# VH-VL binders against Indole-3-glycerol phosphate synthase (trpC): the designs that were tried, part 22

Target 1, 261 residues: Indole-3-glycerol phosphate synthase (trpC), of Aeropyrum pernix (q9y8t7)
Amino acid sequence: MRDSFLQKAIASAKDRTSLLEEIAGNCSPKPGRPSLSSSIREWVYRVGGAVIAEYKRCSPSAGAISTLDPVSYVQATRDASAAYSVLTEPNWFCGSIELIPYFARYKPVLAKDFIVSETQIRIAACMGASAALLIMEALTPRELQELAAAASRYGVEVLVETPDASHAVEASRLAPGSIIGVNSRDLKTLRVDYEAMLREVSKAREQLPGEVILVAESGIDSPDKALKAFKAGAQAILVGTAFMKNPQLREKILAELLQIP
Below, E stands for the ipSAE of ESMFold2; O stands for the ipSAE of OpenDDE; V2 stands for 0.75 times the mean of E and O plus 0.25 times the DockQ between their complexes.

## First folded at step 8 (VH-VL)

Design k6 (from m3 with heavy chain S106R, light chain S31Y; framework fv_miptenalimab; at its last look DockQ between E and O 0.04; V2 from the best seeds 0.00; counts 0 for: pae E 13.9 > 2, placed apart)
Fold by ESMFold2, look of step 8:
Structure k6 (fold): chain C 261 residues (1-261), chain A 124 residues (1-124), chain B 107 residues (1-107)
Amino acid sequence: as target 1 above (261 residues)
Amino acid sequence: QVTLVESGGGVVQPGRSLRLSCAFSGFSLSTSGVGVGWIRQAPGKGLEWVAHIYWDDDKRYNPALKSRFTISRDNSKNTLYLQMNSLRAEDTAVYFCAHSGYDFWRGYLEFDYWGQGTTVTVSS
Amino acid sequence: DIQMTQSPSFLSASVGDRVSITCKASQGISYYVAWYQQKPGKAPKLLIYAASTLQSGVPDRFSGSGSGTDFTLTISSLQPEDFATYYCQQLNSYPLTFGQGTKLEIK
């Protein structure tokens, strides 16, 4: 009988953690990693919003995604980006922890994987990551709290990905000080639902303290959508496929952001 | 405006066969991630999952029923079928079809839209 | 197979009461739970999915909570139209299974 993909990804992540421990040993996090939250706040102050640019070579639904090598991608995106989100999951996203250094030299890096253990957070930080993704739906409340505490001990910030405003508020309570992401989908089509995401961001902003950084995820494929997400109360947006498929999008987003202040 | 309408129920003798249909609209079973399932409810009893089919023709069955029941579809007619063979008295139930799906992050999705059901009575 | 055990089987309450129905899974199932309402002679209606997310069009007096093995459906202020049978369902693995149901009667 068929189990959820998330359960398979969690099991794979546990297996990969054992291998990561073997190849990385007892490494210590690099000192002087830049702050993801500070970079986001700097961009918000300067232009009214921040962009987190995602580097993703594959996805389960699309398979291989044609993309630039890491150096070329950074060249195309660094002027518009407050940070990078780097997929490190190798089996379905074609990522690797070894990609992190290519990005961390220039901007704060969010390590994006199915994080289930403290070891994954430590090793991402050894490679230069500033933050780690925690998927609320992949973790019990206790596991979320424990992993967030572990991240804090390694000087790693946390972005907690949540499906809606009620989960966003709960995540902020379970993991105080974390960055909160909102990612909504149409359950019938399994596509991202930008309009639902926008409504849930607005609801979350109303209920969350102003100092909590709120990130709008998914469906942001145009400057107009980016602007609307910022107006709804997000301080940052996560942009992946749009950047990878449309190199002209960078120039358009910069034009809209320069007009925001 | 998602709708599902079951048909093909009736009274049958034990050991006979019956084929249920579910005509649906407002979605396509060809769309990636879409699924449709059959759920039954015996008189005065709770809900029991029967079978599921997904857009990629992945089929799942309640283990107690899989030797006798077959789920299939005709995408050109937007219709789902449940073939029920060697019927027994305990198969007496209202049979619902319901829209569901599979999401990469969430896995198997809940039944969000249901038909009104068709009644099958197996008696001698 | 994962068994879903609901408590109580029957519940009688007054309009305005806060009502809770629990569902316990025989093994950990994370947040992979849905709740349904069924009125006599009608098809079930989805109320809650992913343990705590309210389905569109469902009144906000309904809420869901829990993770792992223990899940709760709460009606914060019971209304006359809430007379129904309520089912939980796990979506962690096949075969998909429902709780046995909780019949809610209004005094």
Scores: ipSAE 0.000, ipTM 0.440, lowest interface PAE 13.9, mean pLDDT 85
Fold by OpenDDE, look of step 8:
Structure k6 (fold): chain C 261 residues (1-261), chain A 124 residues (1-124), chain B 107 residues (1-107)
Amino acid sequence: as target 1 above (261 residues)
Amino acid sequence: QVTLVESGGGVVQPGRSLRLSCAFSGFSLSTSGVGVGWIRQAPGKGLEWVAHIYWDDDKRYNPALKSRFTISRDNSKNTLYLQMNSLRAEDTAVYFCAHSGYDFWRGYLEFDYWGQGTTVTVSS
Amino acid sequence: DIQMTQSPSFLSASVGDRVSITCKASQGISYYVAWYQQKPGKAPKLLIYAASTLQSGVPDRFSGSGSGTDFTLTISSLQPEDFATYYCQQLNSYPLTFGQGTKLEIK
């Protein structure tokens, strides 16, 4: 039986547990990490939306995206980003958990990986992460609940990545208080559908309680697309490759937001 | 269903120019993450990457060919182009256009859909 | 440039055989490898991407493995339709490069 990419990624994540333990050991998370949700809410209040800037050097089947180093990236993005999303998956995304401390100096950090264990969350928190990604499609409902609970114990917020509105609603129920993300990328096929994402964000916003933070995670590579996502009901957008290639895009997005009456 | 159809091939003399076209359907090159590229294959030889264009008009070239070849697109026509100038005998090949899929942003993607190819012969 | 050294260049086998084709990258490229099958007069067909993920519609007798510099395409039990030329490709960096190909012939 052949495995999907997601299955392989999960397997890889499990195999990396020993390496994570080697790096971080039996560390305990430190208090005082900034809140991702609070930062997002602040930006929403200020400018109508929040940008989560993602640092991603590689992607599956796309190879190297950018050689932009973390320092240069932060310099380019820190003034107008609510938070950083940091890829920690090393094999396909060229990420590292050791990147978290640096970014955490400036903004709340979302640790992005294929998280399947409490250990991953604990270690991410130790590194200074404010939040951790849970991919709904990678987890059973029970696993999602357990990991969300674990995150809470470590003072880590959770962003649950979901493929559509129905799953978003379910995720909100399974992991109360979590930030909900809609990702139009199919993790099995790696296909992206921005329009689908917009539709699902809109649907999700109609169904989710108002206090739930909704994040649009896919396909935003222009100010126009960003604005549409916000209009659809997202409080935050996650921008990855577009920022890696053109960090100045942030300024354009902000300019657009500031024009909103 | 994704389809790609190359055209514009033929026999040309060295030093001449030729423009290849690739009409595609089943996808849009305006869709984020989409890319289309040219790959050529000389008679009896292997595959050689020529150029790639992404949804945001970002272009990548084989360094050996960048000075002579230009990739472009017309989204309104769902057509990819390859302008080849100063053609040489070694440019003789079947030229394929291929879809690189919807995988993540930018980069070098595998080619999941191919056209049938169009033959270019450069000879005196 | 990253070179993909494919081996063997020629391979003779029989129906039902297990065969393996190898590609060695000149530098570490993680899992950024694809494999293609090409039959005479036809365009290449994607078999595997991300080193080990089968493309939709590809029979499960095909498999890919490897990471870093060494990659392998394996056909567990050759079928008559599998006799063709196979190519590996690296997707790690520009320029994109292919292996020189392996022609799989009937013994």
Scores: ipSAE 0.010, ipTM 0.507, lowest interface PAE 9.3, mean pLDDT 89
ESMFold2 (binder alone), look of step 8: mean pLDDT 92; pTM 0.949

Design k7 (from m3 with heavy chain S106K, light chain S31F T53R; framework fv_miptenalimab; at its last look DockQ between E and O 0.01; V2 from the best seeds 0.00; counts 0 for: pae E 9.8 > 2, placed apart)
Fold by ESMFold2, look of step 8:
Parts: C-alpha cells; sequence; structure tokens
Structure k7 (fold): chain C 261 residues (1-261), chain A 124 residues (1-124), chain B 107 residues (1-107)
C-alpha cells in the first residue's frame, strides 16, 4: 500500500517528537500567552470578522514560496491580523518551532503542524504559542479527545481542522470549546476547493451554536472571497499563500475589511 | 442617499400570482457584501422575514414560503423582484424591501434601510 | 429555527421613565442581535446592531446589552417620540427570525 502525503507527515511528526522529547527536557509553557479565541471574538465584535495570517515558507503543492523574514512579515501584517498561524513543520513547509517567538510578541500564535503527541503541544506553548492545530483526518476520535484534553491542561487552545460540516459538528462534540476550521484543500491531493469550503462552512454554521468559532481556511486570496466566507458564517479566515505571494492583497484586505476610518 | 421603493401590491384572489418590485438607488447589488431582502407584516402582527438575495446571487428563503415565492433581480435596472405564487389569505401583509450589507462598524446582515412597503391583500 | 422571545409584550410608561425590553434566544447566538423601532404605519428603523452598538443617528438614550441568549434594549429617559413597537432579530443563522414585538405605550 502506497503512503499518502498525510501518512508520511504523521510518521515524520512521530520521529520529530521523539527527538524533541530527548532535547527539550520538561519545559513549562510560557506564561502570559494571549487567548486566540478572545482575539478572534474581539475582531468579530469590532469589525465583523477576523484574519489569521499564516506564515508559511514552503508548501507541498507550491514548493518554496517567496517570503519575507518573520520581522518584516509581522510589520506588514500585524495591524490587519487577529492572530498568526505559524508553520512549524520543517520537511514540507520549511517551518520551525523557533519561529513562534517572533510572532507571539505581537499576537496570539497558532502552532501549525501535524500534531500527534502531547509533547508537540507542550513545546509549542514553551515557545509562546496560544493554540495548536489538530487535524481531524490525521487522528482517531480517541486521539483527538486525548490531545484536546492535553492542550487544555497546558492552557493551550485547539483549532480542529475538518473537511466538512459533519466532521465540524463531530469535532465540536469530541473537543468541546475548540475552534473549528473548515479547509479548502484536500490534504491528499493538495488541491484548493474554495467553493466546497464555502458550502461546508455555511452548513456547519447552521448546525453549530453561535458561540463556536468557525474558521474558513485556505483559498482566500481576494477581498470578495473573504467577504463570502464571513457571509457563510465564518468568524475568522486563514490567509496564507496570498499574504506571502501578493503584498498588495494585504493592502486591499486592510482597506476593504479591517481599516478603522 | 439610499432609497428603496416597493410597488406591485394590490388586491388579488386566492390561488393567483403577484409580482412585487423594489426599485432602489444609492447602492449597487453588484458591490461585494451587499444584500437586499423582503420582510412582511400581516395586519396587527409582527415582522416576518421572507427572502434575501446577495451580490453573488446567493438566495435565501423562509422555509415556509420557499415553495411559492421566488426572489430575483435585474442589476441593470437596480430592481429586485418577489414572485409570489399560489397566494393564500395568510399572505395578506405589507411587504417591505430592505437593504442589508456589510458595513465596517456593523459587520452583520442588519436591515439598515427600508422602503415604505407595498400592501398585498388576498381575498375573494 | 432559532426562536426569539420578547418580554414584555406590552409596556405602559411615562415620559422620563427608564424602560427595558428583553429578548431571549432559544439557543446561543453570541452577539448576533439587532433591535428595531417601528411607529404605526411606518417601516421599522434599525436602532442597535451587534447586541450593543448604536446605529448612526439614533439618540444615546438607547442602549443594548447582553450576549449568548439574553439581550436587553434600554431607554434611559423616555421621550414622547419613543412610543412605538420594538423588535429584536437574531442574525446568527437562517431563517432570520424576529421577536414578537413589544408595544410601548404612553401611560
Amino acid sequence: as target 1 above (261 residues)
Amino acid sequence: QVTLVESGGGVVQPGRSLRLSCAFSGFSLSTSGVGVGWIRQAPGKGLEWVAHIYWDDDKRYNPALKSRFTISRDNSKNTLYLQMNSLRAEDTAVYFCAHSGYDFWKGYLEFDYWGQGTTVTVSS
Amino acid sequence: DIQMTQSPSFLSASVGDRVSITCKASQGISFYVAWYQQKPGKAPKLLIYAASRLQSGVPDRFSGSGSGTDFTLTISSLQPEDFATYYCQQLNSYPLTFGQGTKLEIK
């Protein structure tokens, strides 16, 4: 049986965790980390939507992405961002846990990786992360519940990435209080599916209480797409490749959606 | 100045059809974030949402009315329509057209500008 | 469907009084609530959006509060022009639904 990208990423994450446990010792989560959910709610209350700006230097589908250094990226984006999503996966996304502090000084940070162990969550929090990504398609229901419980013990919020509305509802049940993401990219083929993401966000919003934060992920590369995602019921959007590839898109989003008159 | 003006109301018999129009100015339904809806109010009763249409032609309906009512638009005329089929006595109401849109300070689908309404009476 | 229940249905008050109208949602809707004023023979007018934000041009004696399921519209010092019917509306999900209304009458 041939391994999918997801199977390879999970195997790599297990190997990386073993080495991190060996090196990191038993660090304690950094105190004073801001709340991702509170930041999102403040932006939604103030301006009707929140932007999570993703820092990503590579992707499996696009390879190397023309990138700003972390300091320059923050300077260009922090006024328009409720939070940062920081890729820490080194092999396919060119990330590192050492990137987290550059962003956490300014905004809540979501540590974005293939998280398979409590150790990954603890170490991300040691570096200043406020939240950790759990990929529902990478975990059994039991694993999801156990990792969410572990995150809670470290004071780390969870964003559960789901492929559709039925999984979003199940994720909310398995990990109460979590932030729920709906992605527009097939992790197996890596193709963007923005229209499917919109349909599933709308369906999820109708089935979830208003207090559940819903995040529309990947494929949002224009102000029109951002507005459609918010209209569909997302409180936040995740914008990654567009911010790294098109600096004028950042200016358009700021001018259209988030700039205070 | 945002304005909405409804027309096409009148007295009709049960089972007949009627088409309402909403002529608007001061905004465009082609603008991202903009929507326009229909709300009705039966005599002595409260407000009931009927239907919504958005800049991207997404349409939403009150489920009780969806089988009989259709919302549509003609952007070249800045006009919204409500086609009402198989009318019943219970459809007797004032029908309002209202703007809803994304505003930086509001952030939600509130009905911030309303027309005067057009009266539909369904009686034998 | 999310049901919005207003109370009271009728309220009699004098000019200068402080009045409050409540609206309860059948499930959590965060702050996705608007309040409207309607005078006889007229279209509704938006007063409050996002549970607590005052619409432009609305007098500051109007205020909104609440989150989750319980919401309140308050008029701090009632004026003669405030005698009207008031509606809350949830905007959390379709179908959009209104409360049944609160008629505010002069005592």
Scores: ipSAE 0.006, ipTM 0.576, lowest interface PAE 9.8, mean pLDDT 85
Fold by OpenDDE, look of step 8:
Structure k7 (fold): chain C 261 residues (1-261), chain A 124 residues (1-124), chain B 107 residues (1-107)
Amino acid sequence: as target 1 above (261 residues)
Amino acid sequence: QVTLVESGGGVVQPGRSLRLSCAFSGFSLSTSGVGVGWIRQAPGKGLEWVAHIYWDDDKRYNPALKSRFTISRDNSKNTLYLQMNSLRAEDTAVYFCAHSGYDFWKGYLEFDYWGQGTTVTVSS
Amino acid sequence: DIQMTQSPSFLSASVGDRVSITCKASQGISFYVAWYQQKPGKAPKLLIYAASRLQSGVPDRFSGSGSGTDFTLTISSLQPEDFATYYCQQLNSYPLTFGQGTKLEIK
């Protein structure tokens, strides 16, 4: 069979379980981790929107994105970010679970990986993660439910990444209390489709309960795009590649937000 | 505009061979992510996937037909082929060629463009 | 192989009706489902991809839902041109397989 990237990534994640166990051992998650949802809500209240700054050094499509170190990244972003998204997938994203503790010192951390096991969630929590990513398209509904439940047991919030409004609604039902992210991909270009994302965010906001936090994921590389995402109904935006290349972009986004009457 | 036009259908006796062609335009099978496949439909029946070929010449077959059918391409002619050998009565069908893409993240995509089909009748 | 069990095989409805066609996969296939419409003597037409995404040019009265094993195509308000045969397809794994089809007839 011709395997997709998701399939490969999932297989890789499964294979890495033993390595994760070696790193973290029999760790138990500690209480007192800051809440991602609370932080987002605070920023929404303060300035009208929250930014989740993603630290991602590589991607399958782009290869190496930036060599910017975590310290420099945090210095540039921490004052204007509600949270950090940290890639922990090592093969395609050049990530590491060991990055989580550093970022967790400053902001709530979303652990981003191809999470397919409870072990991944537990270990992420042990490392200090406040939330974990669940990719809806990579999981069965049952798996999604089980992993969301597992996350809850460890005091980890869940961000469910979905491709569209319909799936967003379904995700909210399958994983109550979860943060919903919309990340649309253009099937022709194989790239993140910003416009599609906006449309789907808008649709999702119309259908989701008001208490559900909606996140616009990826594709944002300008203050204007950020504002449009917020106007579309997103409470938070996740900015990755753009921040890696220009961490100061966050300040520009914040400046625009503050100008909104 | 994407177009696909099948040809080569006809009436043949069991055991004979037939080669179908699919001339396409509006896309290139050398473009990364592009795929083209054959789907057939017996009279009054549903759709059955036959074979698929990707831009990188990767081929996939219906296991039930792999031993007798061969998919191939000529990029210089923008033409897809289906070589059918040892034809049987049950191979009687309209044969469609259809365009698909390959999503890097999710895998192969649905058939978004179809030809009108060419009819193959296998009878004594 | 993954079997797609489509139901019902036949459906009679009237213009303006809301109708739903279901497809059940023999195993979990995430969102790798497409829906097609076929009219007599014509090639299939793609309606829905990725279980719920509307193909460009398709009226918004068509919608798809579902994930895992259970999928549904819905037509919110049937139009005269919607009477046709519909097929679901799984794109999760080879061999690619289709549902047996649902013939939607006018009541």
Scores: ipSAE 0.108, ipTM 0.699, lowest interface PAE 2.4, mean pLDDT 91
ESMFold2 (binder alone), look of step 8: mean pLDDT 91; pTM 0.939

## First folded at step 9 (VH-VL; framework fv_zagotenemab)

Design n1 (from k4 with light chain N33Y S94M; at its last look DockQ between E and O 0.74; V2 from the best seeds 0.00; counts 0 for: pae E 5.0 > 2)
Fold by ESMFold2, look of step 9:
Structure n1 (fold): chain C 261 residues (1-261), chain A 121 residues (1-121), chain B 112 residues (1-112)
Amino acid sequence: as target 1 above (261 residues)
Amino acid sequence: EVQLVQSGAEVKKPGESLKISCKGSGYSFTSYWIEWVRQMPGKGLEWMGEIYPGDSDTYYEKNFKGQVTISADKSISTAYLQWSSLKASDTAMYYCARLEDWGYPYYFDYWGQGTLVTVSS
Amino acid sequence: EIVLTQSPGTLSLSPGERATLSCRSSQSLVHSYQNTYLHWYQQKPGQAPRLLIYKVSNRFSGIPDRFSGSGSGTDFTLTISRLEPEDFAVYYCMQSTHEPYTFGGGTKVEIK
């Protein structure tokens, strides 16, 4: 039977986890890991929106994106970023869990991978991550609930990535207290896909309790698009490829935010 | 930009072997399924099979199973369609295409230009 | 194995006219999350097919809004609201809900 991309990514994650358990053993989560949610709320209060800067060297759709090293990326981005999203998946995204410490000393880190076991969450916390990504489409409801509970035991927050408002509401029910992301995976650069994402963010905002943090994850490559995502109801945006190619884009987004009441 | 470039037209005799190629660029070649589609002269499109270059998972439509071999060399971002012994009925245009999927197949988003294979005495 | 039956086989029309192409599936194409993996491709003479519509009704990037898709379950329609000279081509439906993937027999849209 044929496996989808997601099923292949899950199988790879299980294999990688088994190896990590053999090598990492009983590591302890790093002390002093900051709260992702607190950082987002702080930026929203002071500026009206939060930016999560993603470090991503490769992707399936783009292939190689950038050779910018993590130290240079942090130098260019840390002053205006609420948090970092760090790809730890090595096969399709050219990531590594060993990248986390480069970022975690400065800002909360979201470990971004195909997370399927609590071992991945524990080891990410050992490396300094404050939060872990759970992909709703990769997990059964039971698995989502179990992984969210495990994250709580390790003092790790969860960002649940969802495809639309209906899934966002269900994710909030299954994993209370989680940060909720909305991500459209069609074509991220076209206005049609971006406008659909904005609509789903707005719908999710109306249905979710006000204290739930909502993150927009699709196709944001300009200050105008960032501002519209915040006005639609997102408290944070997650920006990957655009920041890898132009790290200073964040300063332009901040300038736009400072022009609103 | 995403591009699939196929090898050039072939003129062969029955009984000869042939291996045609499809080279992908502008994306992570190992991250997407590559599909093969036949179009016989004046006829419609027929799905032949597929390969995931990342791990070599390969599936064939039942009427093509055992008739062709689908393979890939991920080091040069190239997929292949191969016959060990061509027949006149193999005369057709052969396309490769990329499958866009996530949790389930969506569609063939990019196509190669096609390779015309002519098998005649 | 899913048979996609397209009708008519040939549709002879003039520029500016509305074209309506049918695709019928031998089995339901509905899958998870209300997703139906029925797609439409255009093929001009001497060219590879190009994607027009995916998942019944979604236009692919760069496709003019005169192209639209509709339908559910087993019955699907491609509509070209106002034919342009470049729209005279063969159109195929394709399904990826069930393996193996299958194409319809095609509908040729030609100048009257």
Scores: ipSAE 0.402, ipTM 0.758, lowest interface PAE 3.4, mean pLDDT 88
Fold by OpenDDE, look of step 9:
Structure n1 (fold): chain C 261 residues (1-261), chain A 121 residues (1-121), chain B 112 residues (1-112)
Amino acid sequence: as target 1 above (261 residues)
Amino acid sequence: EVQLVQSGAEVKKPGESLKISCKGSGYSFTSYWIEWVRQMPGKGLEWMGEIYPGDSDTYYEKNFKGQVTISADKSISTAYLQWSSLKASDTAMYYCARLEDWGYPYYFDYWGQGTLVTVSS
Amino acid sequence: EIVLTQSPGTLSLSPGERATLSCRSSQSLVHSYQNTYLHWYQQKPGQAPRLLIYKVSNRFSGIPDRFSGSGSGTDFTLTISRLEPEDFAVYYCMQSTHEPYTFGGGTKVEIK
């Protein structure tokens, strides 16, 4: 049976895990990492929404996105972001786990990879990550539960990426206390289908407990779209490509949020 | 913009070899499966096989296995479908398409314009 | 392999009318992860197929809202609420839940 991209990515992650195991024996997660959820809640309270700024140099869809270095990225508008999402997958996203410590100096960091093992979570924690991404479609329900539990043991929060509202609800049940992300892909652009995302975010918000943090993932390329996502029920938005191309967008989004009475 | 551009129409005789091409642009060519679909005159669509240009992983529908060869040159973002010896029954429109497979194999979202292959004596 | 049976083979309608196209699968198209990979394509004469609906009910980018998909398990429907002149074409369902990928035989929507 042929493998999808996701399956290939998972296989790659498994291979990398074996290498990381050699490192894991010598690392201990550092306590006192800032909370992603707390940061999001603070921003929601203060300005009505939180922005998770994603540092992503490559993607399967676009190839190379930007050569913007981490320093320049952080310097652009770090004060307009509640957290950083850092791609650590090296093959398709040109990421590195070694990027985490740098970003972690400034904001809570979401380690974003194809996480399939406890070892990956442990290493992310050792590097200073506040949270780790779990992709629902990449995991069985049991695996999701186990990895979420593992994350908890290391003091790492979990953001579960889901494709729609129904999965979002299921994810919240499988991984209690997790942050839920909705990522609806546009088939034409392979980006987030923004309208679909909004619909699913709205549906998810209607069904999820109020305490569950809902994140609209990707597809935001304007302040207007950001605001609509928040209105749809997202407490946070995760913005990647748009910020890589235009870091100043973060400030513009914040400016719009501040105008909301 | 994602585009798949196929080579031009071909008129061949039985027994001749043929290689048609499908060039992708506007996306990471090595990260998505390229699908080949046959459409005989006045008939429906038939999946032939696929290739992942990133590692050249290739699969064929059972009826097309051994009948055609699917390949790719990632350096020029091009996939190929070739016959060693054409038959009259190979007369058809051939489409390449991109598979969106972020998760499990999903759907063919972008299609080439098609290559008409006519095989007649 | 999964056999997709489309009905009717030909649908003759006038502009403005509602079109209902059926696609039946020989077995369930629900994947182990609860997704259903049934898609609809439109093909006009001399053109490549165009994606209309993916995963049963999701409109592809740029597809008018008069197109909608529904169904579950083994029975699926494409609906065109009000036919426009440009909608007269052949429509194919396709499944990618199970290998190999398979297409339905198509439904030709022609002008009455």
Scores: ipSAE 0.035, ipTM 0.604, lowest interface PAE 4.0, mean pLDDT 90
ESMFold2 (binder alone), look of step 9: mean pLDDT 92; pTM 0.939
ESMFold2, look of step 10: ipSAE 0.262; ipTM 0.702
ESMFold2 (binder alone), look of step 10: mean pLDDT 92; pTM 0.938
OpenDDE, look of step 10: ipSAE 0.033; ipTM 0.613

